# Designs tried in a protein design chat: VHH binders against THO complex subunit 6 (THO6). Part 3

Target 1, 367 residues: THO complex subunit 6 (THO6), of Arabidopsis thaliana (Mouse-ear cress) (q8l4m1)
Amino acid sequence: MYGDATNWNEDEYRESILKEREIETRTVFRTAWAPPARISNPDAFVVASSDGTLAFHSLNSLVSQSASFGYSKGQDVMVAEPERVVRAHEGPAYDVKFYGEDEDALLLSCGDDGRVRGWKWREFAESDVSLHLKENHLKPLLELINPQHKGPWGALSPMPEINAMSVDPQSGSVFTAAGDSCAYCWDVESGKIKMTFKGHSDYLHTVVSRSSASQILTGSEDGTARIWDCKTGKCVKVIGSQDKKSRLRVSSMALDGSESWLVCGQGKNLALWNLPASECVQTIPIPAHVQDVMFDEKQILTVGAEPLLRRFDLNGALLSQIHCAPCSVFSISLHPAGVVAVGGYGGIVDVISQFGSHLCTFRSSSL

## First folded at step 4 (VHH)

Design a19 (from n12 with Y104H; framework vhh_7n9e_1)
Fold by ESMFold2-Fast, scan of step 4:
Structure a19 (fold): chain B 367 residues (1-367), chain A 119 residues (1-119)
Amino acid sequence: as target 1 above (367 residues)
Amino acid sequence: DVQLVESGGGLVQAGGSLRLSCAASGFTFSSYAMYWGRQAPGKGREWVSGISYSGSSTAYASSVKGRFTISRDNAKNTLYLQMNNLKPEDTALYYCARWLSGTHPFDYWGQGTQVTVSS
């Protein structure tokens, strides 16, 4: 039938529109810079998105593509082809981390499906078109699956999502922040749970390892941050608002290089804690809800429900504000060279130089 | 003040279909996994189905798998249960529940909506 050929062309056109919509409705939850960290020039990074994909990009390629990008009618953000894209999760991929800093580093991701999946970075980053065999997708080397709890009435708990990870290669561990209100310590070599951290009353947003003290810190929807002893699994300190009238989620946490300073993002505030003194030293008000924080040596970087990357000193003085392309920004990743990648609403990634200039702004092409 | 209000129950013949709704208020609906349970006369409560906070993951009791479909509309704060090929043994009071956490299950339940399946 002659009509069959015209139907094929229309289906291909519809598919292109659906892909464009999928790209525009995505959210980038996290980016991570690839090792080796000792190279002074940042290049490789991975983007984790709401469609469950991990997309690998080269900064050199993106900057080159950006220089060739022209503003056309109705188009203000470049769509970039990744070096590799894989569907890592059923549902959103919430966090991506590198385990190790050498050539044998693992790329880890976690997501809504309650899994951590890991690949050897070397194998993930290699793309040789001549090696396209019948099965050209690398299977994960590592898969960790969150436990499901049995409840009353014969109920099985929902698969608890994994919202965040923290890596500790020195102890052979990955720590996960789960939707069942628990944090878990996983042995990377065996794939087994070494410790369960129970005490929060609502799901966890964030987990950070404090290796020097054999501790982890967790942040929860319950409005508390908690410090846990990794040897016993016991909560050693609850960090919460003393104001019973305001129960704001602890969305984000970071430790400085000394592991003595903690910054917590809680609602529209940053709280700076000195952990050896067990004292809140500063509270920094932010105009929008905080979604991510990190230390750049003695400075604090923050992003949130506004199109701004803010930089503060430890006294709470605002050092800079840089406009970001996403109207809401979910994450910061800092390269040792001072280059920052931020990801957020609309599937947009913005890469900012150490001097605060924009290097490239893009959406990843979909699968 | 957390409220869960079920609707859509009624009398149907075996082989028929019903769609139940649960309207949620007083909490951030999109942040919680939601469940359907049921209680037949003279029997204990049994789990029917569950859905993750985003709607991407669903689970069903073996007795209803393939016949019932759970869904949610987070913009409308509403949970649904589409029940197809109903059997007399599906006769029960159906209620929705909020799952608090993996270690602390249901903290709130609705009052329920009665489903009666005639043979």
Scores: ipSAE 0.261, ipTM 0.721, lowest interface PAE 2.7, mean pLDDT 86

Design a20 (from n12 with R98K; framework vhh_7n9e_1)
Fold by ESMFold2-Fast, scan of step 4:
Order: sequence, then C-alpha cells, then structure tokens
Structure a20 (fold): chain B 367 residues (1-367), chain A 119 residues (1-119)
Amino acid sequence: as target 1 above (367 residues)
Amino acid sequence: DVQLVESGGGLVQAGGSLRLSCAASGFTFSSYAMYWGRQAPGKGREWVSGISYSGSSTAYASSVKGRFTISRDNAKNTLYLQMNNLKPEDTALYYCAKWLSGTYPFDYWGQGTQVTVSS
C-alpha cells in the first residue's frame, strides 16, 4: 500500500495498517450448490474467490461452527474451515458451476487466467481420498484455454479472462463469456471450441444457456444483451435500445424455469423481457448498481453494490429486503429447496434460509 | 476527456535500467487490457508488451522477454514498464495503448516517451 507514515503518528500508522488489510481483503465472486444426492437437503457448496481458490463447504458443518463461534466474545465474523480448498486459477476465479446432476457431475471454474478447469465432483468432495492427497494437490481433468489474439504492431494479447460460464450437459457444451468480446461454445468431451459468437464491441460479463431454443444470451460492457443461435453462431436479436453513448453495461442475466422470461441487470435497473414477444415488459429501478440477478419461480432476486438481497414480483413490486454482511454483493446462488447463498466484498458469504432468516455468515480460512 | 500520458523516458547507457509510466484518465482503467508499443527512428511500430485488466496475465514480444516487466496499479490508474538490461536496439519512442483483443485498432491517446540507449 501507499501511505507509509513518514513521521510517527500512532493513529495514522494504525489507520494505514487497517487500510492495507482492507485493500488486501478477498472478494467472493460466485457460489454454487452441489447437485443433490438422491435424498439430500442443501449441504455442499463451492465458493470462488479473488485469490483464485475454490473452497468446498458443508452447510451442516458451517451451522455447527457458527454455534461454536457464538461462544467466542472477540470476533465479529466467523472464519470457517473448508472441507477442501484448491488454487484453481492464477488470479481471480470469477465463476463456478456444476456440469451434470449425478455422481459423475463435474465441478467447473473459470477465471482471470483465461481458463476453464474441471474436476470430478466425487474426487473433489470425497473425504477418504483427501487423506491421500495433500491440500491443493488436485489436478483438473479438464482445461479449456481461451484463444490468444494477434493485433496491431504485431501485438499478442494476454490471455483474455473468462468472466462467466453457462453449462448445457444435454448438448455436451459449456459456454463462456470472454474479455475479448466473444462468447465461446466448448465441447466438454474434446475440449475444443465448437462455435465462436462474435458481434459484441466490448467485454462480456455474463452468458446464459437457453437450451430449449438452442440459444445463448450474452451481456456486455457495450451496453447490449444479445441472443445467439447455437446452430449457426449468428446473433438473432440485440437488446439495448438506449442511446449508444449512454448505454450502461449488462452485468447480469437470468432466465426463468420456462426460459421465456429474461431479466437483465443494467446499471441501476432491472429490465424484464418476454423473449417469445421480443418485448421489454417492465423496468425496475434499483438504488445501487446491479451485480447479479436470478429467478425464483415468478419472483426476481437481485444483489449489487449495496448490502441487500432484494426480491421483486414480475410487476416490479418489492416483496422483501434482507440485509447481507458484504457491503457489496457479487452473486446469488439458489438451491432448489429455496436456500440462498450470497457472496461478496470482504470474502464474506451469507447463507439465507427459504424463509429469509440467516443460517450462517462466514469467511473461508483459505488464502 | 480521456487520455493516456507516458513518462519516464530518457538517456541511459547499455546494460542500464529505466521505468516508464503511463497515467490513464477519463475511462475505467481497471476494466481494460493495456499495452506498450514502440517505434524506433525511421522504422515501423512494434508491440512490446501487454497486461490483462486485473494484472494477472502478461505477454511480451520475443525481443524483450526476460528483460522487460509490465505491471499496473489500478488504484492509481497507472501502467508501468520496467526495462532492464537495455540495449541500443531498444532506442525508440514508447507508447501506451488499450486494445480489446477481439477488436481493432488500439485506442492510442499519448504522444509517447523517448528512450535513448547509448553504447
């Protein structure tokens, strides 16, 4: 950090140390719930952080640790021990997804280093196997590497980051949103690019698969969302009729269970689109910049640059607001049972019940 | 308005070191990959180095790899090029630029900073 004290002032020195620690604090960018065993409550989930780690946690263990922490008088936020932690990426890990529903599911992560890495979930989570493997000694079985581009003056781009993924096991594909303005369809079995989606003029922040229509949707720094045909790689619709100079980034997108309704987070607004009609039905103003959105049936969940999880109906009526521990919240993950995990600034994760009560708040002990 | 301002050039002897800076303003510096290029007197432009928006990924031209280090400070909106073991062939006007790798051309805003390496 800047600002090493040139003259000794105890308060200024302490303040500089606290600022250094705050600046160095991790951010949780995404959480993902593991696919359920045949009969299971929400238990296993993975946390992707700015230090490039994936940390596996058990909700039952976290609740037990939270009860134990409640007897400690000195700490404000629990530091939880993960079941396993691995360094998945050089630089931040931006997204984590499960590919598949069964025991053979893959855990996928993408990050700033321009790679998708994948592990067998069973091997990642298996406690007996972990006794034979040192911490951080899990080699991925899958590695997808973004293309490196050539440009003016003989330039070779650094590896473009991968900001988001969407999985489509039905087609054997993973879709990525890249920092080079392209989305890519990867064949999971071969590890090769099946399709490149070109048309955006700036970084992609989000990608969602619309498998029922053989489409993907992308959101970009260029202020547009785009719908693409996966069979042709062609853009079929551009969403974003704002002034070209005043376009706000499309930071986040979600489809409902029918894949007919799209919600886009764009600056301080949510835009609700009916895709069959190709029509924006509702815009919902938000006091802070939107960072993630999702559907819970016919309700919209959103988080952003504020310490709140908001819930809206499709008419834009605010149904609830739940205070979150991170001062800025980057992601929402919803378990089918209605339990929500949110992650954000300070490396903090909140797990919230289907009834809106806090189950636990923690930082992972992983670096 | 948006601009890139290069500084830190000068005269240095072969084998010496020099650190270039590029001050960025008027755009969200932390959201864009940044690049250094150079042009020697009477010659074409040459790419030197690039760095991802977060700083976690870098790339170098073969002529400078192992001698130059690109870095950035997103809190200060500043790009750096640490140049070690300088050679007379490194004499050039050095530019910083941004380029989104899926698009063309560079957004170049500075006039450059002159580096002269004497034998």
Scores: ipSAE 0.226, ipTM 0.657, lowest interface PAE 3.4, mean pLDDT 84

Design a21 (from n12 with R98A; framework vhh_7n9e_1)
Fold by ESMFold2-Fast, scan of step 4:
Structure a21 (fold): chain B 367 residues (1-367), chain A 119 residues (1-119)
Amino acid sequence: as target 1 above (367 residues)
Amino acid sequence: DVQLVESGGGLVQAGGSLRLSCAASGFTFSSYAMYWGRQAPGKGREWVSGISYSGSSTAYASSVKGRFTISRDNAKNTLYLQMNNLKPEDTALYYCAAWLSGTYPFDYWGQGTQVTVSS
């Protein structure tokens, strides 16, 4: 053993251990399927994580890697190399969305630093080895910055985080759910706020565009969901108990394809609303706190603080439950082909087929 | 029943350091932004620093930026303020505040801990 060689080997070993721990302490908050350029089969998707990164993965590559990965009990999660990884935010990246469905689509992310950042998807997806080695980061085309509020005694708020986004390319808008209890409508072309939606008494978890009605829906830590008119910025309906003490956070919301059915995740319950009738038609109890919901046609998908993806019909009947690798699951993204990606605790992503079989389970390698 | 209890104040010489702590109870600490404020003798209250619920975003008054560091431990429900290179003008009652309504004013303030910096 020689001092110089052993010091280099110790540094290499230390870096390896720190990289492994960094990967394992990561949380995946959202995944998003990229719009296909020429085919409708799922391949490209982006992962938003607690370390502020966006990681681009190819499903075909992941499935190939998974097939060669040896399974051992307690060590079955592979570490996959992304096609590209970018540090998009200082602090966690909470949501990732595609703005547009064509070749000119934008990749958008939002995070704890109070920013929305956006890139041309075509430019983001075209990985160039020379650029990857040369550049520390890919410069965003678009940056939207949350307003920092002034208060009593000369107080300046910390930058309000952006917890969720909803896109409406038809109106040229992105809607954001902010930590300052406001939702904002942003004009994508100008980068300016078009509308502020004020009325919630606590920070927002979720925002969903209801473009057919020129409305948005928001869900808040204050225990209410609210429906807003996009033209006036006014709240048209409050969904929730008047008893402030008994309210549970509205963590998640989804609209069906007709935009007539709303499902809300609130504590350990799903509430199914028929919006034209303005009535709650079903309440579905869940054993764990609900963290995300979505519609698959006339079925409801939900995940939460448990290692399960559950599927219900509109009458509240449990149709299936699939075990997921993350012990707590934060998000669902559904490809039109029926393939689902779920992300959660431990930086783990599960990709599940339309038939309920696991296609791959992985962690992204760190920067 | 929301409680905020500050500690760690005392008498220190100019150029010295102090670490303040705030123990929070009665609300979900990890879900809310937290603040430090101060009130100097004969003056009004002023904001010192703020931190987001996750701890990744911080803000500072220009008078303390570069000298003070705000941090939080969500597992312990505790807020901290590390104060370095203290100046006589930092002499004040320091209190932590919770921003539970999502907007101003601050919903809850502690009783405070006295910091006295001698020249």
Scores: ipSAE 0.012, ipTM 0.359, lowest interface PAE 8.6, mean pLDDT 84

Design a22 (from n12 with G50A; framework vhh_7n9e_1)
Fold by ESMFold2-Fast, scan of step 4:
Structure a22 (fold): chain B 367 residues (1-367), chain A 119 residues (1-119)
Amino acid sequence: as target 1 above (367 residues)
Amino acid sequence: DVQLVESGGGLVQAGGSLRLSCAASGFTFSSYAMYWGRQAPGKGREWVSAISYSGSSTAYASSVKGRFTISRDNAKNTLYLQMNNLKPEDTALYYCARWLSGTYPFDYWGQGTQVTVSS
């Protein structure tokens, strides 16, 4: 005979299973290095996670915690105590960026709840506590809310998520990549939409500002990257295959410092584009699905659904390959000193020196 | 081939409950918002509920808000609609659909599952 089922609370049981899955599948989606008030070594960075938190860490503190942990190996990962944790979103926080390059910079985050929230970095870093947005006066200075759309028969869309942001302080703008297939240009000062970029047929993964040309680039689940004119909101170029039957999502994009070279992560490939020539000059095959890309001067960094950080030259030659602790890596952030932070599955962050040595490996604590 | 297969409908008395399921195949289920619509005999289609790709955001028609709950299990490629306190006016063929935002809000519809509420 089986146990008594009459007093089983099915809602409590479902909630316990959901919480257990959330713990097991916890993910760091993005890290961002804080701008220093003066020229200094990298120290402060923020971690955005699937539980909706932003965690502020000090590299000096992490190295000290690692020394106290004993043998810090990838499979024996310490849980780091953050300097501060804020619950920024209802649902996952997908991207975190700094708006500005000095001590008065804003910390911005976006997430599944369709919001961008922003704080003064000075107040975020120097205030001694809040785990709640309305506690201890860590009030956001900025809240941008995605529009909801009416569909056929009066259907109200669910709140479209914001998957990525790009900042352009020179134009006073933040660009967002939304789940409603649109990109939006937001005026930071007024909090209002300045421009809507319509044309993609599926949700957006990534957006990158190309300030020198007054353009943005977007990458979509529809298998295309698109270039848009910021003054008109019009698509000026579609980058992608003519074959609609072979949809490989454009998961990630980066521009080099000159804004002439674009790298796109698309399925298991990197595509390198020279934008003035409008030509794909190189395709680099990757053994796993690409999840993030960036330029380090004339070199390409990439991470994806494998425990590796890869570095390529512009001719597609593999220059280095560094093992990472997360079995799947979702993001790269590069400090001007050459230090790299990568974040991924299991809530794990690796900080790697400019010489390729591991400085610390940790699991970012949510609570 | 994109396929959506609804199940869980049936005959129920007013005040009763049913749970509908929609099994999805042929696309990356976790990448799309999903919704439920319904069509009563002699009437046009109306939307019932929608859910974001992650499941964190939901929306409901005013006629069902507080009685129906939409949810999803991305590991099982399955969409659910929990229907409580059913009314005769809820009698309809219930469809699930994939939501493409922007230009193409209706991409695919299933064959439907019949819900009949008797008093």
Scores: ipSAE 0.011, ipTM 0.423, lowest interface PAE 9.7, mean pLDDT 83

Design a23 (from n12 with G50S; framework vhh_7n9e_1)
Fold by ESMFold2-Fast, scan of step 4:
Structure a23 (fold): chain B 367 residues (1-367), chain A 119 residues (1-119)
Amino acid sequence: as target 1 above (367 residues)
Amino acid sequence: DVQLVESGGGLVQAGGSLRLSCAASGFTFSSYAMYWGRQAPGKGREWVSSISYSGSSTAYASSVKGRFTISRDNAKNTLYLQMNNLKPEDTALYYCARWLSGTYPFDYWGQGTQVTVSS
């Protein structure tokens, strides 16, 4: 039996090289740890990527895969198969959050297509190997759609992207940071906008709920952070420099567990604010542009346009720095057990123990 | 410092196709939504199409929907408008503009490229 002599795998080889380049240029924008049955046992987490996918991974499976992975000449990083992967968005998926902490928790994602989509986590995680053939298990339970804005001469804006979310299950709300310079409060049950927060002059990067004060905080490309009253939709405070020309984008924000301490990532600086005192108490210079921040009790974690996870105290002292595999790191997610997942450039995810050792490093596979 | 330069216009028969380009410089092209507008002789400016900064979201005027496709190449700082099934009423000077996502005002316009569709 002889095959066609003109069989050429050159086009397949070229497509393989283009796919490899796509994987290398793909970005993981956010990871989120799933609500555990037991806080001491980190396992399930979800990865949101620039290709619009959400990928569910098991830490225990990844650690086992890493133990079996051999480094061959010319191979950089393990490519892991997810437990499940879905295309959640047309265009990048920018944020992923869990809404609720019990068995009825929702998995929410937002993206460039101006949508928030939500699934019951149980249904998302427990689907069988025939997922691609059972499309009803991939269909979102919830879809929130950004408004399009009108311009002159009959113009309609493209759908404004949703760059970040913050969840407040007690009020039945999700807050979104939108490309139209607005933040929105959405009623999860009805899918309707409860409140619009207008005042920023450029698109929003981040939103954080401050439930104890019935407030939200937003960070913008306009170089300001703003505090808003959720009952009135009014801006109660603007945080920014007097000179617009010296303002750098507010890329990231986090509140501590008491909701009294705010850290803002702004260019190559962290600004630490005590909100009850309405005072900036510390500015911490960083060698690279800050892309994400969070609190671990009274310590600050930060990542940015460098392959490092840094940890500071509230006085600005550097406590530790850990090398990460992505050359640029876009997000941090902290499990209650102290395990950290970071995601970044090249589609690379690092999972780091509470002691700073690498548990696994992998690239998410494409859908 | 911001500059937008349109090209690709010309004379075409009804039912034909043209591809317009807009070369952007002096700003971070990948950070802004972009749009195409047009002005027919003796008429005011009319919006044609808009595209998000990533290229994943688009909007079209009802008169061109299904015939025109807006796209962008952020690595090349270039905006495109693929125009198919052209009609005589598409005859106009075509402009690209930067659309500031945060406020939706048009803040910069190009000089335009002329499209003439003969019957």
Scores: ipSAE 0.268, ipTM 0.706, lowest interface PAE 3.3, mean pLDDT 84

Design a25 (from n12 with A59Y; framework vhh_7n9e_1)
Fold by ESMFold2-Fast, scan of step 4:
Structure a25 (fold): chain B 367 residues (1-367), chain A 119 residues (1-119)
Amino acid sequence: as target 1 above (367 residues)
Amino acid sequence: DVQLVESGGGLVQAGGSLRLSCAASGFTFSSYAMYWGRQAPGKGREWVSGISYSGSSTYYASSVKGRFTISRDNAKNTLYLQMNNLKPEDTALYYCARWLSGTYPFDYWGQGTQVTVSS
């Protein structure tokens, strides 16, 4: 009579529970704001997750979805449909960056599989003719593959993961922080290694370009940060304790806009360095392990293994703290308009206004 | 102190199978890539297989690819090598080893377990 009642309901319900569990077990390692056609309005950003995907989201769509979202008992966040999802890596995608700021910008990602992959942002976000792209048309235009090293007994090393990237379009370079204790400078056009930076004794967590000085800075599990000359590949300074017992991993680093101030996240501490003076001017204790840091002009933003975004001045005074939905927060991305996206445990992303109000909180749907 | 203890070796006929185990202690096993190597009588050590810290990536010497399977159980701190279709040329003392980091490979390896394949 009605014809609508079927035995499929049980299977569909089971499938929805499995999909929800897949979404809940993801971790967002990084977000990146896409370059706008014009300055001032943040809209597009990309999310890199532990399942190896890159998900593109529109902030306007997310805010609209968030405003209409209702909570049931036991639900904490909405599940949002991305504008596009691409399987970028086998294993986790650890970092995502935009290379360039115009219509020819590349979207780059790196991951556990030891690869950097890149796409033209225009083609990733949709073509100008709004064509439906097939999966094979989403193949990366750029693939950089970490070297595997020869060891004793004729052994081939593990494929070193790529944990972080820093872009320098002016020199045509991408710098990578690798699991083989090396940083690499890659020529984007040729896809070849221009320089290898050797000296750390354990895997690298972070790399930042200091273009004004033709340097990079790296942070390592070995408890040191290092400054390297890009022309020679030689370490010019080791930042950290010589006492191995007091060494804690350097998980995160950021330079200010002048490239004179460095902040390092090391264990449960931030260290603020004035690089021209070669001097640590401030140490800021944090209650949880620091996972990311950045500068907002003369202020420091930090997140870590706690559900908080903290803001400090250069004297170490706490200016604000904002509760975040992830119980552990892995990354911060700051839009020039002052809007912040944070990502973390449970696949959760929080987008926070320049005034500290929450604009939206969500999980991306899975592939 | 770091310890690696191999077991499961023995005498087997050509075409047979053996499963080797390596029990690890004194370090965070799940944080390190693990390797199997072997040494035939009167020869130097040669690499056999390797596995990433998570178990998601495996690597094999061409001489054993398709016959041997490396695996790990991070909850049990144990590395395995399943050896199928054994040949007399596989006769060797088999060692497990920890890959230290980057370009600085094996810092610890075990005493080995003897595998003898008779024709």
Scores: ipSAE 0.340, ipTM 0.755, lowest interface PAE 2.7, mean pLDDT 85

Design a27 (from n12 with A59K T103D; framework vhh_7n9e_1)
Fold by ESMFold2-Fast, scan of step 4:
Structure a27 (fold): chain B 367 residues (1-367), chain A 119 residues (1-119)
Amino acid sequence: as target 1 above (367 residues)
Amino acid sequence: DVQLVESGGGLVQAGGSLRLSCAASGFTFSSYAMYWGRQAPGKGREWVSGISYSGSSTKYASSVKGRFTISRDNAKNTLYLQMNNLKPEDTALYYCARWLSGDYPFDYWGQGTQVTVSS
């Protein structure tokens, strides 16, 4: 609403407090390193947040902004200006991935609005900063829309959210983990569903492509992880406790580089599976709920509902613990150079070197 | 095209010595600080040593200080690590990297050279 001239300073003050509070209550759900992602300078990465934004940051710019932060009083964490910020989704953006490894790579995001949106990374990164405020200049090249289902009374269901993505450029596919308990295989070229994976009884948290076997793996709120054949859409294996009452949600999954080792985050445990042998070889207890897992060669990285990044070997031995600024950490992204970006509660991102030193800690500014 | 190629690794007995080399190309070597890192089997990456662009300043991890010496030859675009009094715990893949600035201590790194120290 309109305020009169005598309320101008009060309205400005209220708006500043709401923006500050919005930044502090934001959650970063995922980060992704931009290509080229091999043994090179880790500079560009994208941050997906609970306000539906994708924010592009440069480490060189963050280091420069950090040098100036010491002059700001009363702030624990730097608020960084991104190179670009786009409102990609209505509601939270849950995942961000790059499709492809070269300059023609697509930047993909998915979110609560049930959509995957994609942009050419080159066009996204090279646009003038002054033009990002004009909404029609950043139209997505790709939009995938979740199907809505007919309810028992004949009305269409609410739009199912998309909680996670996995990319397979070799097959031209993106796999999505949906709130309708289904995983979907999408053809990137046509924007059409190639396959639906039905069998879970509750929404999906995670999906991982296993391209070497023409399979995907999914993790669900129903307490199971499942392996699916991409040719038939059929579930080939259910991974989980035989006692349904003891099952906790499968929040996160990762495959190693050989695609033979699977780690699942489930409650306060990591389960390490050898897929060719079809056996669980190790269970690693964690003091907090696991929210993300990743392989770094023969080592397992994990974060969760604690301010720690943990590193384990395949025998469950703790190799390192690094304190993180978010009190709850939702995601890990690993650059091939060994640099890790973690994101979490309070909209905070930590960038950590391959030697465990903190390179940068920040919140993205609001759109 | 930045290239870093490590060499000089091998099998050595405890108390022995090795000299590692890193041949740099594709950038102005004399304008960058350089460092050595290592990764032991089943362990995380560990910073070992760093050297300023001129060679006037060096830094060492506490685990190697007094035993290892970092040096550079800017005319040959080559970084060195002299390793003395080697211990079994020094067994690792050793790699060199370009150090960009302060808290951003790396840019590019090589494929590494294996060092194995027997007891």
Scores: ipSAE 0.000, ipTM 0.133, lowest interface PAE 24.6, mean pLDDT 81

Design a28 (from n12 with S31R A33G; framework vhh_7n9e_1)
Fold by ESMFold2-Fast, scan of step 4:
Structure a28 (fold): chain B 367 residues (1-367), chain A 119 residues (1-119)
Amino acid sequence: as target 1 above (367 residues)
Amino acid sequence: DVQLVESGGGLVQAGGSLRLSCAASGFTFSRYGMYWGRQAPGKGREWVSGISYSGSSTAYASSVKGRFTISRDNAKNTLYLQMNNLKPEDTALYYCARWLSGTYPFDYWGQGTQVTVSS
């Protein structure tokens, strides 16, 4: 006799229910393909989730697992074990990016706890450290902490979250979109703020570096996108309406490879801007709220609060639409080989080939 | 119209507990940070606690840290303050405030609920 077997059985049962619920209620906010950037056969990518974890997956392993996975009622999506999982944040991890394009790149994440944390990718991916035990050997090399603001009566603001990042290794900078309505330029080497971009009236959803012009672009809950001069920290242009009747949040933005074309996701619309001309040249209506956008050369990819990945040309013509496994899709990441990973509701990641076929669909196992 | 209505105050003995509520209306509660402040008789207003719009980040004045817990229910548009191990020095009018995003923290606050801690 080993003591209270009833309590032991209850604890195991409760743990199994909590694990299943955690897997089903998790949200993947972002995925990022690992360097080297120009590999013809994509393999490694990192998943940032609502439980604060970063999970490393191998596409080759996932495709192999998918081939052996059977369909069962109530278990339609494979639960895959990651190659490595790290708890990066207290609260959700909202964005994940690679700083650098070679094998010496840093893996960066940001989250609800108001931190950016960074690791050497080779140490994250190729360490002999156990997934469950030796996380102290993966101590972040970099921790950037959002400023807390002073208010009346001696008040100190709660830590503002960091909703998005953009990397600029050429200038040694990472840009962050913060819940305090500010964007920040951080010096990666020193870990210090180089510039504060102040002018939005509500929290920021997105930030994009425009290195060719020494600018950044930000998108806000206030219904505007803004262009900022990185040398002065001043807003040079406000895009969109702050009118109460037409105020729709700017959830997402992307620049093309020339940095001349901007696409903004705003409510149920895409707005395509030619930046040198300062003109909105196309508005594309979308049936659901837009959650992410990006350029694939001269084409626009978009996802949102629907289970679809859409592709448009610059004239607004729909080129393709592909069904995705998450019922709501939060992010797109495009590998240089043309493979796309999308992440969303239910902790589901769907990996789609350059030809539009599904390579694998899975939920990542938690810590 | 933005309205904040506090409730749950009362008379309690030292070492006791109270839970305050703040009912918010007239704005999208889930998009704003929220604060609790207090004003003791014959003293100025002081900050007690704050919570981010999502509920993930909290901050407390040193005088209440470890004794008070701020929380929110965005589905019910309600802010809470759980007060434990109350001291006579906690006697004050407690009021909630809305945190306007960024560097402009307070634009609206309620009329308050009285907390009296007897020795």
Scores: ipSAE 0.232, ipTM 0.657, lowest interface PAE 3.3, mean pLDDT 84

